# Ledger of designs, part 2: VHH binders against Apical endosomal glycoprotein (Mamdc4)

Target 1, 160 residues: Apical endosomal glycoprotein (Mamdc4), of Rattus norvegicus (Rat) (q63191r268to427)
Amino acid sequence: SHHMATDFETGLGPWTQLEGWTRNFSAGSMVSPAWPHRDHSRNSAYGFFLVSVAKPGTTAVLYSPEFQGSVSYNCSFTFYYYLHGSEANQFQLFVQAQGLNTTQPPVLLRSRHGELGTAWVRDRVNIQSAHPFRILLAGETGPGGFVGLDDLIMSNHCIL
Short names: E, the ipSAE of ESMFold2; O, the ipSAE of OpenDDE; V2, 0.75 times the mean of E and O plus 0.25 times the DockQ between their complexes.

## First folded at step 1 (VHH)

Design a2 (framework vhh_8h5u_2)
Fold by ESMFold2-Fast, scan of step 1:
Structure a2 (fold): chain B 160 residues (1-160), chain A 125 residues (1-125)
Amino acid sequence: as target 1 above (160 residues)
Amino acid sequence: EVQVVESGGGLVQPGGSLRLSCAASGFTFSSYDYAMGWYRQAPGNQHERVAIISSGGSTNYPDSVKGRFTISRDNAKNTGYLQMNSLKSEDTAVYYCAKDWTYELSGDSTYTDYWGQGTQVTVSS
């Protein structure tokens, strides 16, 4: 079982942002053919996901809460993303750790761009950090495109 | 709508004091245990962090302002403060408050979440 799972059906849960990521669903909210016909968590046109604003040059950043460091187990983060409708679509996952006297620069762990088809794509990263850390999920939507997220799942070895 | 509003800046003589305030709306400083920091920018320079305070009240300052500046926060009022004493000409800058997720002074501010318009502090010699 998972320690922390967020399906966006009722809100952002423990995740935060300034702006740019919007909760939405397929039915009644589809802007273009680039939008998915269903979310991942419910497999439903009425199920919620996050979408980055479909505006060229706009980057949305979603922040996890801070997790504790561990030398014993990797924190496994599983998520689903959707990139369709524009070669200029971008998605990046960063991990940023807190050192003793300084916050470390963000480390890029995943980068995806462009057109990845009409399905939610599963990915998983294993994070080993002796220091506290947080995850940043950055999305930039290209012209006529869609960049989305659903089902953010932290393993039981990811300690708040 | 998420925003911060800095206030309390002005023109002051060397050796004088000012108290800056940062009012937040659309989020809380205590949310997700993030720190709150004060940053400054003089023309031609990148933003420099001058004070940081954790949700629990732990503080940190660079040597340039240590002993002269004091940061504080009121989580119930969702407001942060910077008390600046013994001001010097080199303290002249626009001062910003921001939500920060680190307690270290030299931390990377690339992902500092919320910035206001800032408040101008001018120390005239």
Scores: ipSAE 0.000, ipTM 0.106, lowest interface PAE 15.8, mean pLDDT 76

Design a3 (framework vhh_8h5u_2; at its last look DockQ between E and O 0.02; V2 from the best seeds 0.00; counts 0 for: pae E 17.8 > 2, off the site)
Fold by ESMFold2, look of step 2:
Structure a3 (fold): chain B 160 residues (1-160), chain A 122 residues (1-122)
Amino acid sequence: as target 1 above (160 residues)
Amino acid sequence: EVQVVESGGGLVQPGGSLRLSCAASGFTFDYSSYAMGWYRQAPGNQHERVAIIYSGGSTNYPDSVKGRFTISRDNAKNTGYLQMNSLKSEDTAVYYCATGYEWDYVETFDYWGQGTQVTVSS
């Protein structure tokens, strides 16, 4: 079935960077010992991924386009993340919806912290909202660490 | 903290009816601002959505239960209900009440109950 997938090989796709995320690849620059040796989408040193480049203590934020609400089906979002090189790495997934014609505060759906090894980790959330919403991805890199994203996949029930 | 407690499960024959209740307490915001849902899990399966009622009163059901199950809520009592009619053997499962913000993750709302067993057998 058709779905919205972003592997970062040609850019951000439908995602908008507010600040602090940048597209990169493993072999192009080794800026930290924690740098992933391979991306996820291509399993290659030359495949692209997003990396948090915000200063320590500053949060990198990436957000989706606005999806329509659905009362019938959930919007399934699968993603791969990488946290290595610091116990202070953080990754959070929020959703933000417009309820009763007012903007709602973001709600935390996933929080990952610390050192998770040298493999990309897969996770999935299902979102069901009667109101339009967007997904926010936030990363904070600890000292000497690395926080990465690849392969952001939205199911066909996530309607623009 | 928010808590939800299911009740009303039990053994029933095929074609019978049960009414499940979901009592909720400890809300930070008014109960009316939360969505409430019923989910079920048979052994070895993932949670299946059975019914959701949103803060505005809209409801939704999968095809497997549509026309047989009805979700409702009494905001004055902070209680949700699932009326289950024309029960079939395949409805046998542990039923969970869940609640959270209206656009929350459907498999894991913020707050889940302990579950109540429903067994449909002759």
Scores: ipSAE 0.000, ipTM 0.112, lowest interface PAE 17.8, mean pLDDT 73
Fold by OpenDDE, look of step 2:
Structure a3 (fold): chain B 160 residues (1-160), chain A 122 residues (1-122)
Amino acid sequence: as target 1 above (160 residues)
Amino acid sequence: EVQVVESGGGLVQPGGSLRLSCAASGFTFDYSSYAMGWYRQAPGNQHERVAIIYSGGSTNYPDSVKGRFTISRDNAKNTGYLQMNSLKSEDTAVYYCATGYEWDYVETFDYWGQGTQVTVSS
């Protein structure tokens, strides 16, 4: 692989700081038809993904390790998310700069709301930062819904 | 909507050959910009990628099938292929075709077929 990729099949990888997310799979774990039937990485009922277990109206947050960008090339982040079972589902991607003299609030780069079907959705963002940064992936589950994450991929120009 | 459909599976004796096809449609971009991969799942095992072909035509195989399997594509037909030679009993599995737009050598796929059964048995 040419990228730092986390597919959650063997663990969390470097994405070890999390609140309200849990690593799970489909087989034997489905409590609703809205639950992912398969992961994205392996298209398998036994493949792993992250799912928000935060109560409706509560935000689950996953934190990346600290990265720094490249001067010559854009750092890119490719990821897959799952929003199904509720129009109140929400996913947000933030970038938070680190190492500044003052604490900086997270910057919202991506926001998705609603029902996206029984499919993993691909997205990609370019991250430009003059300072070291972390990615924050936030999920809020609507009543009867599910919010999932899988296959988090950093480009080679994202320096760990 | 993107559709991916496998065909060509069946029963074959050890040492035999099969050629799988993967017909894809409904893409937003030209098919030549998509990578394509073949995966298999044997009974009791997890999915295993057995071949990948990138948009540029380069290929990759695991040691388990290297030298025996060949992945190819016909961009004019939006079709991928897996030529499987010297088949072994351990090649018995459901074979899946997967495809996705190639972004910076990303090797994950957005679209999967329903699979085709390959059985190698004497």
Scores: ipSAE 0.019, ipTM 0.397, lowest interface PAE 5.7, mean pLDDT 89
Fold by ESMFold2-Fast, scan of step 1:
Structure a3 (fold): chain B 160 residues (1-160), chain A 122 residues (1-122)
Amino acid sequence: as target 1 above (160 residues)
Amino acid sequence: EVQVVESGGGLVQPGGSLRLSCAASGFTFDYSSYAMGWYRQAPGNQHERVAIIYSGGSTNYPDSVKGRFTISRDNAKNTGYLQMNSLKSEDTAVYYCATGYEWDYVETFDYWGQGTQVTVSS
């Protein structure tokens, strides 16, 4: 099974941010046509997800904890995202590794933009790093749009 | 045994161009399952990745070379290239080609060449 799973039902778990990602649920807010009717983890209008409130030109960034490097295992990260209601929606996934002497610049692994339909979409990234690293999830929401995340799952080879 | 061999380095004037080649050999699996990157190390500096190309043709460059360098590959020949235009003195370095299996993120590759010197000076 998965080593670390975050469904946002009770908080951010080990994930951190400065600002811009908000926990919310479909029935708890004014629902626009762009919002999902249900979260992914509970398939419920009362289940929580994260939504980006950052407009294009500003970015909400969510940070994983720092994972240890390994030469023996690949860390697998599975997540669900939702992009609907605006062509200006943007979601990006970065990996940021710790170099021997300094933190390296983030490396872009996934870029999704615009209108991707009315379903939570699963994605998975496999990470091979000999040095410690963290995952950055960045979201920008276009006018009338929705950019959301749910069910962030790190495999048992992603070592804290 | 996998080997990677660079060629094409040399001396150029500022504003000049060079094309580096990277030939991979000695493996029995499909090269298209492998990503290829170019790294450089200048005197007094740490090494840095200057380009990467994935099996599907997607590329990435740091801001220092974006718009000036172009990475490409020929999967049928197991060969990659780095086209370097508008060269500056700060591009002077030993350039390394590296390759390895295409994970979504690879900090460094398993197979590295010996390096080829690029010198940009009058």
Scores: ipSAE 0.057, ipTM 0.496, lowest interface PAE 5.2, mean pLDDT 83
ESMFold2 (binder alone), look of step 2: mean pLDDT 80; pTM 0.812

Design a4 (framework vhh_8h5u_2)
Fold by ESMFold2-Fast, scan of step 1:
Structure a4 (fold): chain B 160 residues (1-160), chain A 121 residues (1-121)
Amino acid sequence: as target 1 above (160 residues)
Amino acid sequence: EVQVVESGGGLVQPGGSLRLSCAASGFTFSESYYAMGWYRQAPGNQHERVAIITSGGYTNYPDSVKGRFTISRDNAKNTGYLQMNSLKSEDTAVYYCAADLYWGSPEYDYWGQGTQVTVSS
Protein backbone atom coordinates (compact mmCIF):
# COMPACT_ATOMS: atom_id res chain seq x y z
CA SER B 1 0.00 0.00 0.00
CA HIS B 2 1.44 3.47 -0.79
CA HIS B 3 0.28 6.96 0.02
CA MET B 4 0.43 9.70 -2.62
CA ALA B 5 2.77 12.58 -1.68
CA THR B 6 3.68 15.64 -3.76
CA ASP B 7 6.55 17.94 -2.75
CA PHE B 8 6.71 19.95 -6.02
CA GLU B 9 10.47 19.40 -6.39
CA THR B 10 10.06 17.84 -9.87
CA GLY B 11 6.59 19.03 -10.93
CA LEU B 12 2.92 18.87 -9.99
CA GLY B 13 2.79 15.06 -9.84
CA PRO B 14 -0.85 13.92 -10.23
CA TRP B 15 -2.22 17.42 -9.47
CA THR B 16 -3.38 19.64 -12.33
CA GLN B 17 -4.28 23.24 -13.05
CA LEU B 18 -5.03 25.52 -15.99
CA GLU B 19 -3.21 28.56 -14.62
CA GLY B 20 -2.34 30.59 -11.56
CA TRP B 21 -0.27 28.25 -9.38
CA THR B 22 3.46 28.50 -10.13
CA ARG B 23 6.31 26.32 -8.87
CA ASN B 24 9.05 28.50 -7.39
CA PHE B 25 11.67 28.71 -4.66
CA SER B 26 12.86 31.35 -2.18
CA ALA B 27 16.14 32.16 -3.96
CA GLY B 28 14.27 32.74 -7.26
CA SER B 29 14.17 36.02 -9.15
CA MET B 30 10.45 36.75 -8.55
CA VAL B 31 10.47 36.86 -4.76
CA SER B 32 9.08 39.63 -2.56
CA PRO B 33 9.54 40.34 1.18
CA ALA B 34 6.32 38.38 1.86
CA TRP B 35 7.79 35.11 0.49
CA PRO B 36 9.06 32.38 2.81
CA HIS B 37 12.84 32.06 3.25
CA ARG B 38 12.59 28.29 2.63
CA ASP B 39 10.20 25.58 1.41
CA HIS B 40 8.64 23.04 3.77
CA SER B 41 9.70 19.74 2.17
CA ARG B 42 13.48 20.43 2.17
CA ASN B 43 13.75 23.40 4.54
CA SER B 44 15.86 25.02 1.80
CA ALA B 45 15.95 28.30 -0.13
CA TYR B 46 16.26 26.12 -3.27
CA GLY B 47 13.38 23.79 -2.44
CA PHE B 48 10.20 24.19 -4.50
CA PHE B 49 6.71 25.17 -3.38
CA LEU B 50 3.58 26.44 -5.15
CA VAL B 51 2.70 30.13 -5.08
CA SER B 52 -0.57 31.69 -6.28
CA VAL B 53 0.17 34.34 -8.92
CA ALA B 54 -3.33 34.61 -10.40
CA LYS B 55 -4.28 38.12 -11.50
CA PRO B 56 -7.06 40.06 -9.73
CA GLY B 57 -10.41 38.68 -10.87
CA THR B 58 -8.98 35.21 -11.51
CA THR B 59 -8.40 32.46 -8.96
CA ALA B 60 -5.58 29.92 -9.02
CA VAL B 61 -7.17 26.49 -8.67
CA LEU B 62 -5.25 23.24 -8.25
CA TYR B 63 -7.18 20.01 -8.90
CA SER B 64 -6.56 16.57 -7.50
CA PRO B 65 -7.27 13.52 -9.64
CA GLU B 66 -10.66 11.92 -9.07
CA PHE B 67 -10.75 9.59 -6.06
CA GLN B 68 -13.15 6.70 -5.57
CA GLY B 69 -16.00 6.96 -3.09
CA SER B 70 -16.39 4.72 -0.05
CA VAL B 71 -18.81 4.35 2.83
CA SER B 72 -16.17 2.40 4.79
CA TYR B 73 -13.16 4.75 5.08
CA ASN B 74 -12.05 8.36 5.04
CA CYS B 75 -9.55 9.85 2.63
CA SER B 76 -7.20 11.91 4.79
CA PHE B 77 -5.47 14.87 3.12
CA THR B 78 -2.57 16.69 4.82
CA PHE B 79 -1.03 19.86 3.41
CA TYR B 80 1.15 22.84 4.35
CA TYR B 81 0.23 26.43 3.58
CA TYR B 82 1.80 29.86 3.99
CA LEU B 83 -0.18 33.14 4.11
CA HIS B 84 1.78 36.37 4.72
CA GLY B 85 2.10 40.01 3.72
CA SER B 86 -1.48 41.01 2.77
CA GLU B 87 -4.89 41.12 4.45
CA ALA B 88 -6.38 40.25 1.04
CA ASN B 89 -4.67 36.83 0.87
CA GLN B 90 -7.17 33.98 0.59
CA PHE B 91 -6.93 30.21 0.53
CA GLN B 92 -9.84 27.78 0.25
CA LEU B 93 -10.07 24.00 0.12
CA PHE B 94 -13.14 22.47 -1.52
CA VAL B 95 -14.29 18.91 -2.06
CA GLN B 96 -16.45 18.27 -5.11
CA ALA B 97 -18.35 15.00 -5.40
CA GLN B 98 -19.71 13.41 -8.56
CA GLY B 99 -23.21 12.04 -7.99
CA LEU B 100 -24.78 9.33 -10.11
CA ASN B 101 -26.49 11.83 -12.44
CA THR B 102 -25.05 15.21 -11.47
CA THR B 103 -21.76 16.73 -10.38
CA GLN B 104 -22.35 18.20 -6.93
CA PRO B 105 -21.40 21.81 -6.15
CA PRO B 106 -18.04 22.20 -4.37
CA VAL B 107 -18.23 22.04 -0.57
CA LEU B 108 -15.90 24.36 1.36
CA LEU B 109 -13.90 22.49 4.04
CA ARG B 110 -11.21 25.09 4.86
CA SER B 111 -10.92 28.85 4.51
CA ARG B 112 -7.88 30.88 5.50
CA HIS B 113 -7.30 34.55 4.87
CA GLY B 114 -4.97 37.44 5.44
CA GLU B 115 -1.85 37.39 7.57
CA LEU B 116 -1.00 34.13 9.35
CA GLY B 117 2.69 34.63 10.15
CA THR B 118 6.04 33.53 8.78
CA ALA B 119 5.88 29.72 9.13
CA TRP B 120 4.50 26.89 7.02
CA VAL B 121 1.30 25.71 8.72
CA ARG B 122 0.15 22.10 8.66
CA ASP B 123 -3.54 21.30 8.13
CA ARG B 124 -5.47 18.08 7.60
CA VAL B 125 -8.96 17.25 6.35
CA ASN B 126 -10.81 13.94 6.43
CA ILE B 127 -13.05 13.38 3.44
CA GLN B 128 -15.87 10.86 3.55
CA SER B 129 -17.71 10.57 0.23
CA ALA B 130 -19.85 7.70 -1.04
CA HIS B 131 -19.31 9.02 -4.57
CA PRO B 132 -16.15 9.81 -6.54
CA PHE B 133 -14.69 13.18 -5.59
CA ARG B 134 -11.84 15.60 -6.20
CA ILE B 135 -10.08 18.22 -4.07
CA LEU B 136 -9.82 21.85 -5.21
CA LEU B 137 -7.18 24.15 -3.70
CA ALA B 138 -7.97 27.79 -4.49
CA GLY B 139 -5.57 30.66 -3.86
CA GLU B 140 -5.74 34.42 -4.27
CA THR B 141 -2.75 36.57 -3.38
CA GLY B 142 -3.34 40.11 -2.19
CA PRO B 143 -1.14 43.10 -3.07
CA GLY B 144 2.38 42.55 -1.71
CA GLY B 145 1.33 39.20 -0.26
CA PHE B 146 2.12 35.51 -0.58
CA VAL B 147 -0.17 32.47 -0.69
CA GLY B 148 1.67 29.18 -0.98
CA LEU B 149 1.36 25.40 -0.71
CA ASP B 150 3.83 22.59 -0.13
CA ASP B 151 3.78 18.88 0.76
CA LEU B 152 0.37 17.59 -0.33
CA ILE B 153 -0.10 14.13 1.21
CA MET B 154 -2.98 11.75 0.50
CA SER B 155 -3.51 8.79 2.86
CA ASN B 156 -3.77 5.11 1.91
CA HIS B 157 -7.57 5.41 1.67
CA CYS B 158 -7.48 8.04 -1.09
CA ILE B 159 -8.00 5.55 -3.93
CA LEU B 160 -7.61 6.67 -7.57
CA GLU A 1 0.02 13.65 -28.57
CA VAL A 2 -3.13 12.22 -26.98
CA GLN A 3 -6.08 11.21 -29.15
CA VAL A 4 -9.29 9.20 -28.85
CA VAL A 5 -11.20 7.96 -31.92
CA GLU A 6 -14.76 6.61 -31.90
CA SER A 7 -16.19 3.88 -34.13
CA GLY A 8 -19.20 1.57 -34.22
CA GLY A 9 -22.01 4.05 -34.81
CA GLY A 10 -24.82 3.38 -37.25
CA LEU A 11 -28.51 2.91 -37.84
CA VAL A 12 -30.45 0.48 -35.63
CA GLN A 13 -34.12 -0.25 -34.97
CA PRO A 14 -35.77 0.44 -31.60
CA GLY A 15 -34.96 -2.36 -29.17
CA GLY A 16 -31.69 -3.09 -30.96
CA SER A 17 -28.09 -2.96 -29.76
CA LEU A 18 -24.85 -1.22 -30.77
CA ARG A 19 -21.33 -1.39 -29.37
CA LEU A 20 -19.22 1.76 -29.67
CA SER A 21 -15.41 1.64 -29.47
CA CYS A 22 -12.99 4.33 -28.38
CA ALA A 23 -9.39 3.73 -29.46
CA ALA A 24 -6.81 5.67 -27.43
CA SER A 25 -3.36 6.74 -28.59
CA GLY A 26 -0.64 8.77 -26.90
CA PHE A 27 -1.37 7.21 -23.49
CA THR A 28 -2.18 3.77 -22.08
CA PHE A 29 -4.87 2.82 -19.58
CA SER A 30 -2.30 0.90 -17.50
CA GLU A 31 -0.03 3.99 -17.20
CA SER A 32 -2.56 6.78 -16.64
CA TYR A 33 -4.74 7.99 -13.82
CA TYR A 34 -7.82 8.81 -15.83
CA ALA A 35 -11.55 8.87 -16.25
CA MET A 36 -13.02 7.83 -19.57
CA GLY A 37 -16.56 8.77 -20.54
CA TRP A 38 -19.16 8.75 -23.25
CA TYR A 39 -21.20 11.84 -24.01
CA ARG A 40 -23.93 12.47 -26.55
CA GLN A 41 -25.50 15.46 -28.27
CA ALA A 42 -28.70 15.50 -30.33
CA PRO A 43 -29.57 18.53 -32.50
CA GLY A 44 -30.95 21.32 -30.31
CA ASN A 45 -29.77 19.69 -27.08
CA GLN A 46 -26.75 20.28 -24.85
CA HIS A 47 -24.12 17.60 -24.27
CA GLU A 48 -25.24 14.81 -21.91
CA ARG A 49 -22.89 12.42 -20.14
CA VAL A 50 -24.11 8.82 -20.60
CA ALA A 51 -21.33 6.80 -18.97
CA ILE A 52 -18.07 7.22 -17.10
CA ILE A 53 -15.42 4.78 -15.88
CA THR A 54 -12.52 5.78 -13.63
CA SER A 55 -9.02 4.29 -13.53
CA GLY A 56 -10.12 2.30 -10.46
CA GLY A 57 -13.10 0.81 -12.32
CA TYR A 58 -15.94 2.87 -10.80
CA THR A 59 -18.78 3.43 -13.27
CA ASN A 60 -21.60 5.97 -13.30
CA TYR A 61 -24.69 6.35 -15.50
CA PRO A 62 -27.63 8.78 -15.63
CA ASP A 63 -31.12 7.34 -15.08
CA SER A 64 -31.93 7.74 -18.81
CA VAL A 65 -29.51 4.90 -19.74
CA LYS A 66 -28.92 3.05 -16.46
CA GLY A 67 -29.46 -0.68 -16.93
CA ARG A 68 -29.29 -0.35 -20.74
CA PHE A 69 -25.76 0.99 -21.32
CA THR A 70 -22.52 -0.52 -20.01
CA ILE A 71 -19.10 1.13 -20.17
CA SER A 72 -15.95 -1.00 -20.15
CA ARG A 73 -12.30 -1.00 -21.21
CA ASP A 74 -9.73 -3.43 -22.56
CA ASN A 75 -6.25 -2.47 -21.39
CA ALA A 76 -4.53 -4.89 -23.80
CA LYS A 77 -6.21 -3.17 -26.78
CA ASN A 78 -6.04 0.31 -25.24
CA THR A 79 -9.71 0.67 -26.14
CA GLY A 80 -12.85 1.70 -24.25
CA TYR A 81 -16.37 0.53 -25.11
CA LEU A 82 -20.00 1.49 -24.71
CA GLN A 83 -22.45 -1.39 -25.02
CA MET A 84 -25.89 0.04 -25.79
CA ASN A 85 -28.89 -2.27 -25.37
CA SER A 86 -32.65 -1.75 -25.69
CA LEU A 87 -32.10 1.36 -27.79
CA LYS A 88 -34.87 3.97 -28.02
CA SER A 89 -35.49 6.69 -30.63
CA GLU A 90 -34.50 9.23 -27.92
CA ASP A 91 -30.97 7.73 -27.90
CA THR A 92 -30.40 9.16 -31.40
CA ALA A 93 -27.38 11.47 -31.13
CA VAL A 94 -23.73 11.96 -31.98
CA TYR A 95 -21.73 10.02 -29.36
CA TYR A 96 -18.37 11.32 -28.18
CA CYS A 97 -15.63 9.54 -26.30
CA ALA A 98 -13.65 11.63 -23.84
CA ALA A 99 -10.50 10.77 -21.87
CA ASP A 100 -9.70 12.93 -18.86
CA LEU A 101 -6.18 12.28 -17.62
CA TYR A 102 -6.76 14.72 -14.73
CA TRP A 103 -10.40 15.47 -13.96
CA GLY A 104 -11.40 19.13 -13.93
CA SER A 105 -8.42 20.40 -15.95
CA PRO A 106 -9.55 21.17 -19.53
CA GLU A 107 -5.97 21.02 -20.86
CA TYR A 108 -6.01 17.25 -20.14
CA ASP A 109 -9.49 16.54 -21.51
CA TYR A 110 -9.29 14.77 -24.87
CA TRP A 111 -12.42 14.47 -27.00
CA GLY A 112 -13.03 12.39 -30.08
CA GLN A 113 -14.73 13.73 -33.20
CA GLY A 114 -17.97 11.81 -32.58
CA THR A 115 -19.88 8.95 -34.18
CA GLN A 116 -23.55 9.10 -35.24
CA VAL A 117 -26.10 6.74 -33.69
CA THR A 118 -29.57 6.74 -35.23
CA VAL A 119 -32.41 4.72 -33.72
CA SER A 120 -35.31 4.62 -36.21
CA SER A 121 -37.91 2.19 -37.39
Scores: ipSAE 0.000, ipTM 0.128, lowest interface PAE 15.4, mean pLDDT 78

Design a5 (framework vhh_8h5u_2)
Fold by ESMFold2-Fast, scan of step 1:
Structure a5 (fold): chain B 160 residues (1-160), chain A 123 residues (1-123)
Amino acid sequence: as target 1 above (160 residues)
Amino acid sequence: EVQVVESGGGLVQPGGSLRLSCAASGFTFSDYSYTMGWYRQAPGNQHERVAIISSGGDTNYPDSVKGRFTISRDNAKNTGYLQMNSLKSEDTAVYYCARSYEFWGDTYEYDYWGQGTQVTVSS
């Protein structure tokens, strides 16, 4: 069945941002040895990923499209992240629900900090919301570090 | 997985010709500003660049092969080629395909070298 998958090879797809997340690739990383040697989706030095260029004190935020609320569906979100080269690296995943008249505050579901090694790490969150919601992915890169994302996958039960 | 694979080498007499192929997999040449090059190495020597072609089709050759070798690429087939004419005994070497890219006007080389293909020019 249908699922929403974004590998960043041709753009952001349905995801949006104001600034701070940049599409890039490993061979382009001659300016930083902390970058991964390959992306996750293509296993290629020329495959694209997202990298946060927001320094500590500023935040890059990527927004999903809005999904419909349903207590009947098991909506899951799978993603790959990479944190290396600085203890000041930060990555956070929030879910933000739309109330009857007002957007609710974001709820933190994942928080990752610092140095987590030299491999893309898979993670998955389950989302159950009676109200429409969106996912926020926030990243800050420490000095000499790298904070990256690739392969964002919403399951078949996440309804646009 | 990203790789390049050379083929087309062999034994040929002086004055003969060969066409080498470089097949890419795990990426496409049209995705970004990929530059492709051919290099060779004879025993006891460092690698020597024999041809380079940019993503836009611009080519460059050293004097040792200029006029005899022609580099080309087919982005739809993800394959590069080296046409070698008027071969000389001093062209005997293992020939390697290398991928590089252009970033902010600079070219970065020596990415994803293949296994090489042997070219021997001898009677």
Scores: ipSAE 0.000, ipTM 0.074, lowest interface PAE 22.4, mean pLDDT 76

Design a6 (framework vhh_8h5u_2)
Fold by ESMFold2-Fast, scan of step 1:
Structure a6 (fold): chain B 160 residues (1-160), chain A 123 residues (1-123)
Amino acid sequence: as target 1 above (160 residues)
Amino acid sequence: EVQVVESGGGLVQPGGSLRLSCAASGFTFSSDSYWMGWYRQAPGNQHERVAIITSGGSTNYPDSVKGRFTISRDNAKNTGYLQMNSLKSEDTAVYYCAKEYLYGSDEPYFDYWGQGTQVTVSS
């Protein structure tokens, strides 16, 4: 079984944000032609996903809880993303480590941009950090576009 | 500014030994430091991580060098080392010292801050 799985159906789970990411569904009030017709977790127009609705010039950032460091095992993170309707769409995945008395700068592990079609796309990253760390998921939606996330899954080697 | 200077490379016969040094400036290897790693790249190959050591002294090695290579550091001198024993022709590469706090399974997430040091294993 997965150590931590978040499908957004009831909330953000252990993930946190200040602003910019919104839970929504396809049959909701904010639908546009760029939006998916279904979520990934339930394959339903009433299933929830996360969409980036940050104000122009700002980026929505979602934060994982802090995980323990390990030099022996990789923490595997699997997620689904949807980028459609604008070449200016941007999605980035960062990992940020916590040193003993200092926070390290975020390190970019994935970058996706633009128009990537009309399907939820699966991606996976393997993380091995000697220090405690957290994952940052950054989304910026271009004009008329959509940037979304669903089904965030941390493996059993990701230790809280 | 963050700088590292690698040294200690050279030409050695199969079965020989070399000790590489990494002198750091602009950061420290003690508490609050990043982990320190040694990486190598041979012509036509991708970068390969060969050793890491954390601020707490924990080490990790891939199977290709485990038992032959030993990473260490001297916090008072702010210098890292890689002791390489029982060298093989496939160890021929440019060796780089890097600070980093993350390791990915597919590729290391780091920048080269030094010029590297060439290790050549041949008769």
Scores: ipSAE 0.000, ipTM 0.183, lowest interface PAE 12.8, mean pLDDT 78

Design a7 (framework vhh_8h5u_2)
Fold by ESMFold2-Fast, scan of step 1:
Structure a7 (fold): chain B 160 residues (1-160), chain A 123 residues (1-123)
Amino acid sequence: as target 1 above (160 residues)
Amino acid sequence: EVQVVESGGGLVQPGGSLRLSCAASGFTFSYESYAMGWYRQAPGNQHERVAIISTGGSTNYPDSVKGRFTISRDNAKNTGYLQMNSLKSEDTAVYYCATDWYESGTLYPFDYWGQGTQVTVSS
């Protein structure tokens, strides 16, 4: 019953990550020639964004809270991502629905890989689910590469 | 709905070997799109990770079994395996196969678990 937006200026907000088993995204900022020169939310070199510092073969995963299902609305998710410095960078967005008797397998909605330049890229997915669901954002960084996320925006139809 | 069924458990003497199998069915996506892991639980303990294998074949083991256990998969047979060598009494537990749809096998927890198979390492 409300809008959810996360710009990482004050941490992860309602998003969560697993500890221990998988190297995580780091919420922060870094002034470096190798990193995004500006975060998207503040258009500032000192602004905060989420970045994967994982080594090749290590995946960072960010989980949304569980949203309610609806047959009447499409939950719209808008986000910004940054893939730079390695052809082995990978970003994937999954949606995982809770079925009546079983949690459904995650469904891949977006896959991006490699070197996409030095600017933040905007993307949007529309999620129609009659069942409760969550969003998974997965990032894997290649050697010398960077995978970044910022401004995770859920529409008013993404109901907690 | 994904189902996994473990087999190959049993009683073995210390220093012995066992190979566990995990047969999988009911996929929405092909088997090779599912990461797989082995977990175990001894009486009084929490579930602990034993091994995981990614869709690309990358593996990970805790120090307690590294060098003794090997996880593998046969995509043509929709089956995963855990080869256990140099078994110790501390390896006595119910062993569970777990899987989830994902390109990388480093994610936890998995959503699809089997019923488990008992491994007992007797003195």
Scores: ipSAE 0.000, ipTM 0.121, lowest interface PAE 16.1, mean pLDDT 70

Design a8 (framework vhh_8h5u_2)
Fold by ESMFold2-Fast, scan of step 1:
Structure a8 (fold): chain B 160 residues (1-160), chain A 124 residues (1-124)
Amino acid sequence: as target 1 above (160 residues)
Amino acid sequence: EVQVVESGGGLVQPGGSLRLSCAASGFTFSDDYYAMGWYRQAPGNQHERVAIIYSGGSTNYPDSVKGRFTISRDNAKNTGYLQMNSLKSEDTAVYYCARVTYEWSGSDYEFDYWGQGTQVTVSS
């Protein structure tokens, strides 16, 4: 796939946020033991990822661009996440569709909580929406924990 | 810096109309990932939602104001509006404008910026 991939090495690409997700790398500062020793895209201590700096009770949200609806093709979204160091860590993926004359509430497709080990974990969702939609990636980091994202990949059927 | 400034409040008799304005600086309402909302607080009560306009232009209102209030925005002027018609005494409150960044099921909207508000008083 050479369409709509974001590795965070130079920025957020077409993804947007207001606050709460921070680009960072393992060797760039003193980090807690919960942080990964390397990113996923470069497998390097100097490669960038996103980390949620939102505490329990607040949430960092990252927004995709709006994609076109289709009745013919599934939009597949692949991503890598890292949850380690706290049982209070949480990550959620939502899809928000634009209805005929109203924006729909976000619909939860994935929820991951707590301690998931010391590896970047691959996940994939298939989205079939007749209406335009966007993806929301929400992260909340527990005390002493880490919640991170890397390598966000949209399939060639995710049409802008 | 970032801020919102509400204006247009005042004293009006029942059945009257007012138009509130919300001027934003330091950010824009034309961002596809913002919703703009109007909230009100009557004395002794917590804030409640009055109107929301989403990035796609769709709107939502509670039953208490549906059909009487209309929310809109002018992206070129970076200004939001609340047109209030057929005002009732129970509409008396301080009205606030907020930028809304996301919505959670069953939760109040998260809002980033509160202005000082504008007082609306409906009395005979």
Scores: ipSAE 0.000, ipTM 0.101, lowest interface PAE 18.1, mean pLDDT 76

Design a9 (framework vhh_8h5u_2)
Fold by ESMFold2-Fast, scan of step 1:
Structure a9 (fold): chain B 160 residues (1-160), chain A 121 residues (1-121)
Amino acid sequence: as target 1 above (160 residues)
Amino acid sequence: EVQVVESGGGLVQPGGSLRLSCAASGFTFSSYESYMGWYRQAPGNQHERVAIITSGGSTNYPDSVKGRFTISRDNAKNTGYLQMNSLKSEDTAVYYCAKGPEYYWDSLDYWGQGTQVTVSS
């Protein structure tokens, strides 16, 4: 099996959205100074990324497909994020497992806030779950800010 | 205060058996969102995982102990166990039990003092 990689160039792939994430690119006519000049996957002003544009008081949430649980494998998730232009920017990564009788509450694995510079930043998390699970990526954009994602990569040990 | 206490180690001959126990205090193993595992460390080596059990009873073992070791948990007694059969000199180590979240297990919560297992003669 091969890893699952999503670069947003043609859509969301297997990822789904509750609300608030939008595909966009840097060369759009109405981008703010907080936006990146290029995406990460293509290094191009016409390459696509996700940006959080949830209305005030709401959070943009992106859901992975459901992965199988196994105590024997080590699923790793690599992603690129961009936070700039507002101290009120927020990004959180959660894992949510499915229990036998109920869905478990999301568990926070990463939290990033504010202004983190003008480059796409790489991060990686290891996820080990005996139960089926999903990854949740939550973004809130502050006034005049930018919160974005690109290149979401699940290792080949993450089993659909 | 959260604590785990390992017991049941000792000196055994090759081919012998031991049953290790892990007693929790200030904390319950019946929490659905967590796993329990056994780890060992021989002198000069890094810790290695030898058994994992989930809240649902699913287990996993590395090839070095598969078929010889059995992990179990008694939630009513708040105690975990490791049954070790057909012991080899290579199994000589200090054995530890740990509890962690089911979403990432490279962070070890609730390490105890360990119990020494020596296989010789």
Scores: ipSAE 0.000, ipTM 0.171, lowest interface PAE 11.9, mean pLDDT 78

